# Ledger of designs, part 82: VH-VL binders against q9umr5

Target 1, 268 residues: q9umr5
Amino acid sequence: SYKPVIVVHGLFDSSYSFRHLLEYINETHPGTVVTVLDLFDGRESLRPLWEQVQGFREAVVPIMAKAPQGVHLICYSQGGLVCRALLSVMDDHNVDSFISLSSPQMGQYGDTDYLKWLFPTSMRSNLYRICYSPWGQEFSICNYWHDPHHDDLYLNASSFLALINGERDHPNATVWRKNFLRVGHLVLIGGPDDGVITPWQSSFFGFYDANETVLEMEEQLVYLRDSFGLKTLLARGAIVRCPMAGISHTAWHSNRTLYETCIEPWLS

## First folded at step 21 (VH-VL)

Design go4
Fold by ESMFold2, look of step 22:
Formats: sequence, structure tokens, C-alpha cells
Structure go4 (fold): chain C 268 residues (1-268), chain A 123 residues (1-123), chain B 111 residues (1-111)
Amino acid sequence: as target 1 above (268 residues)
Amino acid sequence: QVQLVQSGAEVKKPGASVKVSCKVSGYTLTELSIHWVRQAPGKGLEWMGGFDPEDGEPFYAQRFQGRVTMTEDTSTDTAYMELSSLRSEDTAVYYCATVSYDWETGRYSFDYWGQGTMVTVSS
Amino acid sequence: QSVLTQPPSVSGAPGQRVTISCTGSTSNIGAGFQVNWYQQLPGTAPKLLIYGNSNRPSGVPDRFSGSKSGTSASLAITGLQAEDEADYYCQSYDISLSGWVFGGGTKLTVL
């Protein structure tokens, strides 16, 4: 019997966008109950990430309650940050596999069509002026904006990413780390041809230093300090890294080879 | 305004093929995806297939796979549905419809419909 | 047999509220796929009424509303009017069939 699968979508997404992923699961794991959480779609995906976390938490509770043996999460793009926060705030989650599908786990520092639409006169070098303001933090994109050249502003202004990364002291840090560490496996998926996640290594907890040189996960302070449990998970053998070239950002959930290689083995 | 104008009614014998056209005006096929839905007399709506709005490739309902082909001619903004090996149970009104993505809601809908083409399959 | 189940008919008096149910499964509505609703007047093509569970296209009056919960969806019509007499179809996507699916339809009679 297979554990239920919960899918959390990304920015400007639709449940329809995940139809191929759900079809793959139905074909390879017949009888698996799969749910794409039909919340915060389209423009609503711009709402503050903590509001989204609360809404998704309410949706997953009944699913987890009916599956005491555990569930799996597949979380795409922005959804991977929602899911990581979810695992931190839920004392009683029963997630076995957390599958992070091309998610900006260490943040985003790239000019995208979405940012041009939202802030048409800004470029990545000056977006910190908007994003690291109280008004900017009301938009989900700014909740994980991570300007490597304005680290002091990031650390003080980020209402989401700096907190879930344990980069800023807060009273829940110990409990959130404990909750996150209850996950069975963390499966990190992404690749160099994504075209949206910048740097693409953010999907593997890599990120830019102040010179825009990418430091890998094991070189990050959040890993070295084990601020939310990443070093502990790696030491347990609970982190799976599954990079794949040749996949654009919108194609991760519709590529059968990617599914068979990186996702299928973890849907027990 | 988007308008869909379909070809006229057809009478066919079992085993024949039919090709229904759907002319789009007010927009271009490069901006819209056309799907096909049929309705047997006195019955409900049945989705047949169409061009996926996300990847632009045709996909078909499983029961029609192998005998339906859907094509588009962007130079004339005309979509086509060809159904082969016709049976009497294929007697229906065949509609074309646009499938649109609304980025504000993140939702898809069949928002504009043609007038329908009656295809009668009888001996 | 439709993948999405609707009552074959419903009726209501002018000015009253009517609901039309659409029952799916874990392979469609329950998997998180959206529900759309279409109105079909006699002898005409279907017309989009509600999309994405609850959104009204321009020109559809506020008395039409939609909702989705679990494996089911509902269309509500308040302030029922004679011109609302029509067939109503729900629609979603189904992963087992790898395609869009429609309900069997509901004939609304205004008494």
C-alpha cells in the first residue's frame, strides 16, 4: 500500500499544471491518493508566505490524520518554501519524503518575467529597496528575495526566509528545528537549465556569496551551524540530491524521466 | 470578440471519416488552444481532445485515441477535427471551444464555443 | 455513466435558491482539479458560467456562485428567474482518463 501524496504548487500555478505528475504516480503507484492543494492559485500565490503556510497547514491536517503511517510532500518552486515552513511549524506532521522540486530554498536573486511584471522599473541590483520594506514583504516573491550584496537588510527585513533558515534569532528556532528533523527524507531536485531559479543551486541549498560565487550547501553558514537541521539530516543519510540538466522551470512536473529517476523511488 | 464558426452538417456512412472545421476570428490560433466536445442527441457533453494550452501539443480522450486527429492551420486561423472509422454511435453535435488560461485566477476554462456541427452516421 | 455525477433535474420557484451538485472522485475533483460550470439553453452551444470553482466571467450575474469541497462541487443560483431554465454541466480534469470530463447534466426547471 502506498502513502498518500500531497502536492503544493508554486507561483502563478494551477492544479492542471500537475496533471502529468499525477498521471505518472497513478500509473506507477496505482491506488495512491494524490492531492494537489487547490489553494492560493494564480494571483493569490503572491500573498504573504506565512498566510499561505497557515492555509496549507489547515488543508494538510485532515489528510495526515487519515494516514497515520505517513504522507509524502511534493513541493514545486515557491511551494517548496511553503512546505519547509510547514514542516517547521507543525509539531505533529508525519511526512516521510519531502520532495523539493526546483524550489528556491536559499532564496532568489534573479530578474524574471514575474518580477518585471510586478516591479517593471527595477532590476535585481535595486529590488532590495522594495523587497526589504514592510510593503514589499506583503508579496510572496519578496519573502524569499535574497540579495547577497545587502545581507544586513535581508537579515533584518525578511519576514519569512531568514526565519525558516534560522538566520535570525527567534523564540521558536529550537522547536522548528526539532519539527523539521522529523522528516524521513529530503529529496532535492533541480538543474542548471531551469532558467528561473537564480542561482539554480538554491534548489540544493546553495547560494551566492558577496562576489556572486556560488557556495554549495556544505559551505553555507546555515548548514555549518546546523541552524534548522540540514547538517543533521545529511549525516543521517536523509538528504537525496537529484540534479538533472535540460529541464526548464515549467517542465519539472511533466518530464517522465525526471519523475522515474528523482521522484518515483521515494513514493513508498 | 472571439468568434468560432464551424463547417456545416454532414451525413456519413459507417466506416467513413469526417473532418469538421472551426474558423477563429477576433484572435489568432497562436494565442488560443482549441478543444473539441461532442454531444449525442439527448445526451451530455463529452470531451474529445484538443491542443494543450501549456505545451501546444494535441492530446486526445483515450476512447478516441487512434481514430481522431486534431490539427490547426495558423495561416487561416482554422482548427480541424477528423474522426475516422465512424460508427452510428458517433452521431452527435461536435463543438469546438477555446481553452483559455486566466493568469489572475490560475484557472483554465472553455470560454468561447462554436455553433456546433451535426454529424449523422447512418446507413 | 458520467465520471462526475449530477442530479438529472432540479426545480425551484422564481426568487428562490437552487443548488446543483457535482460529485466526483479522488481522480478528479478530489485530486485538487478545478471545477467549471456551463449553462446550455435549448438549441444552443454551452456557455461558460463559472470557472475555477467560483470565478464568474464578465456578464454572469452575481446570483450564480460555485464552490468545491472534498470530491464534490456545487452551483448555487439565487433569485431564480425564468430565463435560468436550462441544462447545467460541471467539468473537471481526471487523471485516470488523462483528460477533461463533464458531468451528465442537470435540467433546471423554473416553476
Scores: ipSAE 0.853, ipTM 0.922, lowest interface PAE 0.7, mean pLDDT 93
Fold by OpenDDE, last read:
Structure go4 (fold): chain C 268 residues (1-268), chain A 123 residues (1-123), chain B 111 residues (1-111)
Amino acid sequence: as target 1 above (268 residues)
Amino acid sequence: QVQLVQSGAEVKKPGASVKVSCKVSGYTLTELSIHWVRQAPGKGLEWMGGFDPEDGEPFYAQRFQGRVTMTEDTSTDTAYMELSSLRSEDTAVYYCATVSYDWETGRYSFDYWGQGTMVTVSS
Amino acid sequence: QSVLTQPPSVSGAPGQRVTISCTGSTSNIGAGFQVNWYQQLPGTAPKLLIYGNSNRPSGVPDRFSGSKSGTSASLAITGLQAEDEADYYCQSYDISLSGWVFGGGTKLTVL
């Protein structure tokens, strides 16, 4: 039988948002038990990501326990970061494929509608003032805000991304790396026409340098230092990069071609 | 608050078509996602189709595909449901309803309903 | 027959607690889709009673509560009142049908 598939949603999503994805899976892999975790929906998706990680952990543990052969994770947008953290803190996870679906894995630095909605008077260049404050870090979006012009603030104030990346030293870095490396495959999905993930290469662990030049994964310190296992995963052929153009952010989970090309191969 | 006012009762013969209207007020039609649900006498609710609240595309229940058409006139804030090849089994009260997303909870629901339109199909 | 299964009827005396179950499957409730509940008074259109498993719209008394677990959902009514006599429907989304689905409905009689 097919391994269970667990879906983790993004910011302000609903389980309904993933209906097409589930339908695709149901059609192409009949009998697959697919579950969209109905946690931290809507405004609750603004909760601190560590809180979300704990909540989702509680939800996935029983599922994993019932699936000794392993499970697949499909994690969309913000959910991709939640899942990465989840796999970092879980020393006994059995995830075969971790599918990161248009996730800001290396952080976000861009103006979007949801940012404008939350911070109508804030510009991208000024959000560091909010996001790198203690109260700012109580919002999920700030947990992965990565201002390339304020790297020191990011490294010191980011209570989530900097930690799971191993960019800031912490006592769990080695263990988290070990845990994350338990994953069978890391499937990175994203594309240049996303319109939300900024830069879109963040979905592939690319990101801005201080001059806002986008560097690829292999140029990132987290890779070079293998701080959370990217270099190791790549070396053993466990990283799959699946870029696709012509897909907007809200369509990644509802595009059949994308599913067949980038998701379906890893659900077997 | 959204109000949905539907057209009056219809009596049709088998094989005919019926087109029920649903006029929206309080909000514009472009701001809403209209769906249709019918209820045969003494029976339960049956979703027929509607406009997807996320992408705005119409989609229909499988059993009605090819026989139902849902349209909108934004100039008059009126939604329409046309059902063709009517059968006696199509005798029912037809409701239009809005499917809305609540950003606080991240939930979709049929939050506002029209008063219903009785459609009787008889020889 | 309905994708979501409800008991055809439930009854209770005023002041009592009644529960209406909504049993789905892995293709709807079990897949993680939310459950809504609707109240339909005799001769009227349905009214949203509970949305998103357990949320009450404005105007709905706290006597009404919803819950979801596994492949099932439940509507609980405490302090049953005469005006609660109605039909109740659960609703979710089903991936096998690619559409919204309602339960078969439950007629609540207040004795």
Scores: ipSAE 0.928, ipTM 0.958, lowest interface PAE 0.4, mean pLDDT 96
Fold by ESMFold2, last read:
Structure go4 (fold): chain C 268 residues (1-268), chain A 123 residues (1-123), chain B 111 residues (1-111)
Amino acid sequence: as target 1 above (268 residues)
Amino acid sequence: QVQLVQSGAEVKKPGASVKVSCKVSGYTLTELSIHWVRQAPGKGLEWMGGFDPEDGEPFYAQRFQGRVTMTEDTSTDTAYMELSSLRSEDTAVYYCATVSYDWETGRYSFDYWGQGTMVTVSS
Amino acid sequence: QSVLTQPPSVSGAPGQRVTISCTGSTSNIGAGFQVNWYQQLPGTAPKLLIYGNSNRPSGVPDRFSGSKSGTSASLAITGLQAEDEADYYCQSYDISLSGWVFGGGTKLTVL
């Protein structure tokens, strides 16, 4: 029978938003136990990402314990960063497929309606002044803000992304890499018409250089140094890249063609 | 506040159809998602269908698929539910309700309800 | 036959604490879908009481509380009052039915 599926939502999401994805799974994989983790909903999705990682960890432990053969993760948007941190901090996870659904894995550098609502006088060029402060790091959006023009500030101030990427030294880097590498497959999903993730290639571990030229995953220092295991995973054939055009940020979990092409094959 | 005012009670023969209206005031239908819930005498609540608040398309409970149509007239802010091929088991009070999203909690709810429309199916 | 199971009736004396259970499955509450609660006084439309498992809309007293665990949810009423005598319904979303579902209802009697 099929492994249980755990879904981790993004910013200002609800479990209801994933109803179509869950219905697709029920149709193609009858009997699969699927759980959308009902935590950090609405405004609580702005809580610091390490706080969210702790809460989501507590929720996944009993699900994983009941499924010794393994589980799958489907993690959407901000949720994909939560899941990657989970895979690093849990030395006893049993995740087979980690499906990263339009997640800003290398960070975010884009103006969004949520940023305008939260920081109304800001734009992407000056948001580093807020996000790279102690006060700013109390907001989840700032935990993965990655300003390519202020990389030294990013490396010094980031309480989350720089650590899980292994861009800043810390005593747990070796064990986090080991834990992350226990995943069976990393499935990266995203596309150019997302409209929120900026650059959209962040969903594939691509990101801007200082000139806002996108460097792909294999050109990133974190890949070349294998700081958290990307190069090792790619060499094992464990990374799947599934780009798809024509899908906006809120539609990834409600598009049947996307599900059939990029998600369904990995839900053994 | 949002107010939902429904059309009056109806008596129908088996095999006929009924169309219940729900007029919205205080907001417009372009801003709201209307769902329909019925309650047979002495029985519980049964969701029939409505407009999905996230994609704006109608969807119906499986037992009513093919018998129910839900429509909106945004020029009059009036929602409609039409149930065809009526049976005696369709005797019920039919409610319209709004489905709302709360950004603060990230939750959906059926928060405003019409007064109900009694539909009696009798030979 | 509701996919969400509630006891048909519950009773309590004024001032007591009463709970009403709502038992679902892995296709609804257990899949992570929220639970709402509605109060229906005789001859009236349902009224939203609790939404999103535990949130109270304005005007609902804090003696009403909701919780969710596993495949089940619970409505608790403390300081029971005569005006609490009503029918109570839980609600969630179900992926097998592709739709919203209500529990069968619980008649609360205040002794």
Scores: ipSAE 0.848, ipTM 0.920, lowest interface PAE 0.8, mean pLDDT 93

Design go4
Fold by ESMFold2, fold request of step 23:
Structure go4 (fold): chain C 268 residues (1-268), chain A 123 residues (1-123), chain B 111 residues (1-111)
Amino acid sequence: as target 1 above (268 residues)
Amino acid sequence: QVQLVQSGAEVKKPGASVKVSCKVSGYTLTELSIHWVRQAPGKGLEWMGGFDPEDGEPFYAQRFQGRVTMTEDTSTDTAYMELSSLRSEDTAVYYCATVSYDWETGRYSFDYWGQGTMVTVSS
Amino acid sequence: QSVLTQPPSVSGAPGQRVTISCTGSTSNIGAGFQVNWYQQLPGTAPKLLIYGNSNRPSGVPDRFSGSKSGTSASLAITGLQAEDEADYYCQSYDISLSGWVFGGGTKLTVL
């Protein structure tokens, strides 16, 4: 009865970290086949996002083939960007619900412990020098780094985010938009107490302007120009926004109230 | 070096309780998660429960729920497992082990083990 | 509920390759949970041999290797040596039991 659920993890995750989410699904929707994709774990989650998209594509094909009625995606943190790219590059995906669980959909501009570990002499104000280089783009964090003060460098150098957002011209933009629009529902989850995603409104396609004032989704050029289909999805009633306060970045997949409120209704 | 030293062998009567200790050296309990695994004579390994390395809460195998309690005393770096209402089939070697996360691989493992404590339940 | 199934025994001659299977289900290995392997020499505590499907801790020789596919995992030992004679256990997490589970164990005999 229930569609299979595919889970795509984030940066430095373990499939064990999703045990509670899987237990919630098993308790509320018995018989659902749930798979956490066991790829690009630990340090391998820093590999270029296009490489990760290719690997995850190969893993989802047999799962989707066994489920012609469709599947659901639950994609956490960095994994939400992998999933959005996946939906754009697959012309034959059968995803009903794409659940984006605290993902930096418009990018990241925050000093995090992971950033300090990877680039110990850098901070958010100067990281553009590293990330907007060919060498920097070999790291996943830099693939979605979005410095609001160096927009011209972002647009020229981004090998991933600027492309999947339709912020830079490319030959596949029309096809990627069509593919993405085949999704049944886009469920956006995040909240102000996340502590990692910066600004947290990136999980809802909001982001900073040059003064670090947050512009919401409907104020973004990518929405207004409908560059990859957000305006079309909203007009269909296919976008669900489910913000929740009081949840830290590592707790989104282990909070039962969050699951029952924001996730369970979309796991048909 | 992380070392786990367990309390000595116990002989108990049916219906009694046993409390096995596990002293951690070389690290503190605030940095480690202790789980308990038992092995009946001639049988395989059986996970009993432990403290979750991600949220710090204890959880137990369903078959021991209501009979087992696992506690930690961080002032002495000692973990405890208490099993009540003992039966003959509880005769086993009881091991404590650390559960560790490896950031490089993103994986969990039971990497350091105590020497084991033989608990014999006999009439 | 779900049990990790291992063959009760395997054997091989010195220098040969042996494999030990670990068969799970969609509630454990098939859900994406990792597989660890432990070696237990007679009269001793288990020792971590392989973790996270294929990773070797320090001090474990590279003739031990692990893999995972679908609902199953495998431990391979090449260049079999007399000191490899032991019991071997696989381990994973199971969502139906909400806990860690071990396989039944495999006795490896070196001929």
Scores: ipSAE 0.834, ipTM 0.915, lowest interface PAE 0.8, mean pLDDT 92
Fold by ESMFold2, fold request of step 23:
Structure go4 (fold): chain C 268 residues (1-268), chain A 123 residues (1-123), chain B 111 residues (1-111)
Amino acid sequence: as target 1 above (268 residues)
Amino acid sequence: QVQLVQSGAEVKKPGASVKVSCKVSGYTLTELSIHWVRQAPGKGLEWMGGFDPEDGEPFYAQRFQGRVTMTEDTSTDTAYMELSSLRSEDTAVYYCATVSYDWETGRYSFDYWGQGTMVTVSS
Amino acid sequence: QSVLTQPPSVSGAPGQRVTISCTGSTSNIGAGFQVNWYQQLPGTAPKLLIYGNSNRPSGVPDRFSGSKSGTSASLAITGLQAEDEADYYCQSYDISLSGWVFGGGTKLTVL
């Protein structure tokens, strides 16, 4: 009776990382078919996001085809951006709930251990020099790097985030918006103790202005212009915001209270 | 390189307990996750439990929950598996193995194994 | 019975190709969990052959390969050699059992 659930993982993840989430779903919604897409694991998660979107699209098609009544997406961290792009590019998706687990939906501007590993001479203040180059855009993290002090470079160089946000004109913008708006609900999950997503409000479509003051979703140009449908979704009552404190970035998919509070109600 | 050396064979009566040790060398337990797998004579491999490589907490196969306890002593780099209320069907070789994450592939594997400890449960 | 089903035995002549199947369900392989393969020679501990569906550890001959599709996985051995005679086990994670699971094992005989 329950719709199938498709899980899209984040940076340096594997399907195993989601075992607890899948167990929670199995316990509360017995009989639900849940699939973690087993692609772009580990270092492959650094591939350009459009390559990942294409691969995940191919994996999702047969699952959606077997479930004409619809599916749910649970998409974690970087995976939430993959899923938002999927919803834009798939003319025929049948997603009811899109559940975004601590995803950098408006971008990332944070010093992280994986950035130090990838770019050991870089800090958040100078990473724009790498990320806003053609070479840098070959790495997934740079596809959603959003330096609030170099927004002009972001808008010109981003091959992914600026496009799916409708921040740069492109011929598919109208079709992508129409496709995205076919979702039943957008469930935004995140919290102040995440420790990786910076600002953590990016998980709720908030982001820094040039002074590093966080502007909330409703203050963002992409919302005000309704560039890809956020204002329309909010007006329908289709956006659910579920913040929770006390959860670190790697714990969102293994916290039972978070699951019961923020995820379970949307897995019809 | 990592090496796992287990304690010697044990003979036990039904109802008793057994505690098998697994000494790690070449690495420390703070860097490794130890899991336990048994194999009854003529039978296949059966996962019993271990320390989760992602959160460091022990978890056990459902059929052993309540009968097994897995512990680690990081000061001696020794892992232990204790199985209580032994029955004849618990006669098996008990292996410890490391569970490792490969960053390049994002995959987990049981890559290094101890030599095995025969535990015989008989009247 | 194991939740991962393997044939009890397979055989092949030297130089031939053999495959060993591993059939799971929507609670393990079909849920997206990886498949590993282990070789066990008589009287020895298992040895990792393939991990994460298709990755070969250093030192494992390239005649061993793995794949996964749907709820099933397969180990292929080409150029079969006498030294390949062993027991082979697949492994995945299962959400109904909340744990790692091994297949029942396949005895490979080199004729």
Scores: ipSAE 0.844, ipTM 0.918, lowest interface PAE 0.8, mean pLDDT 93

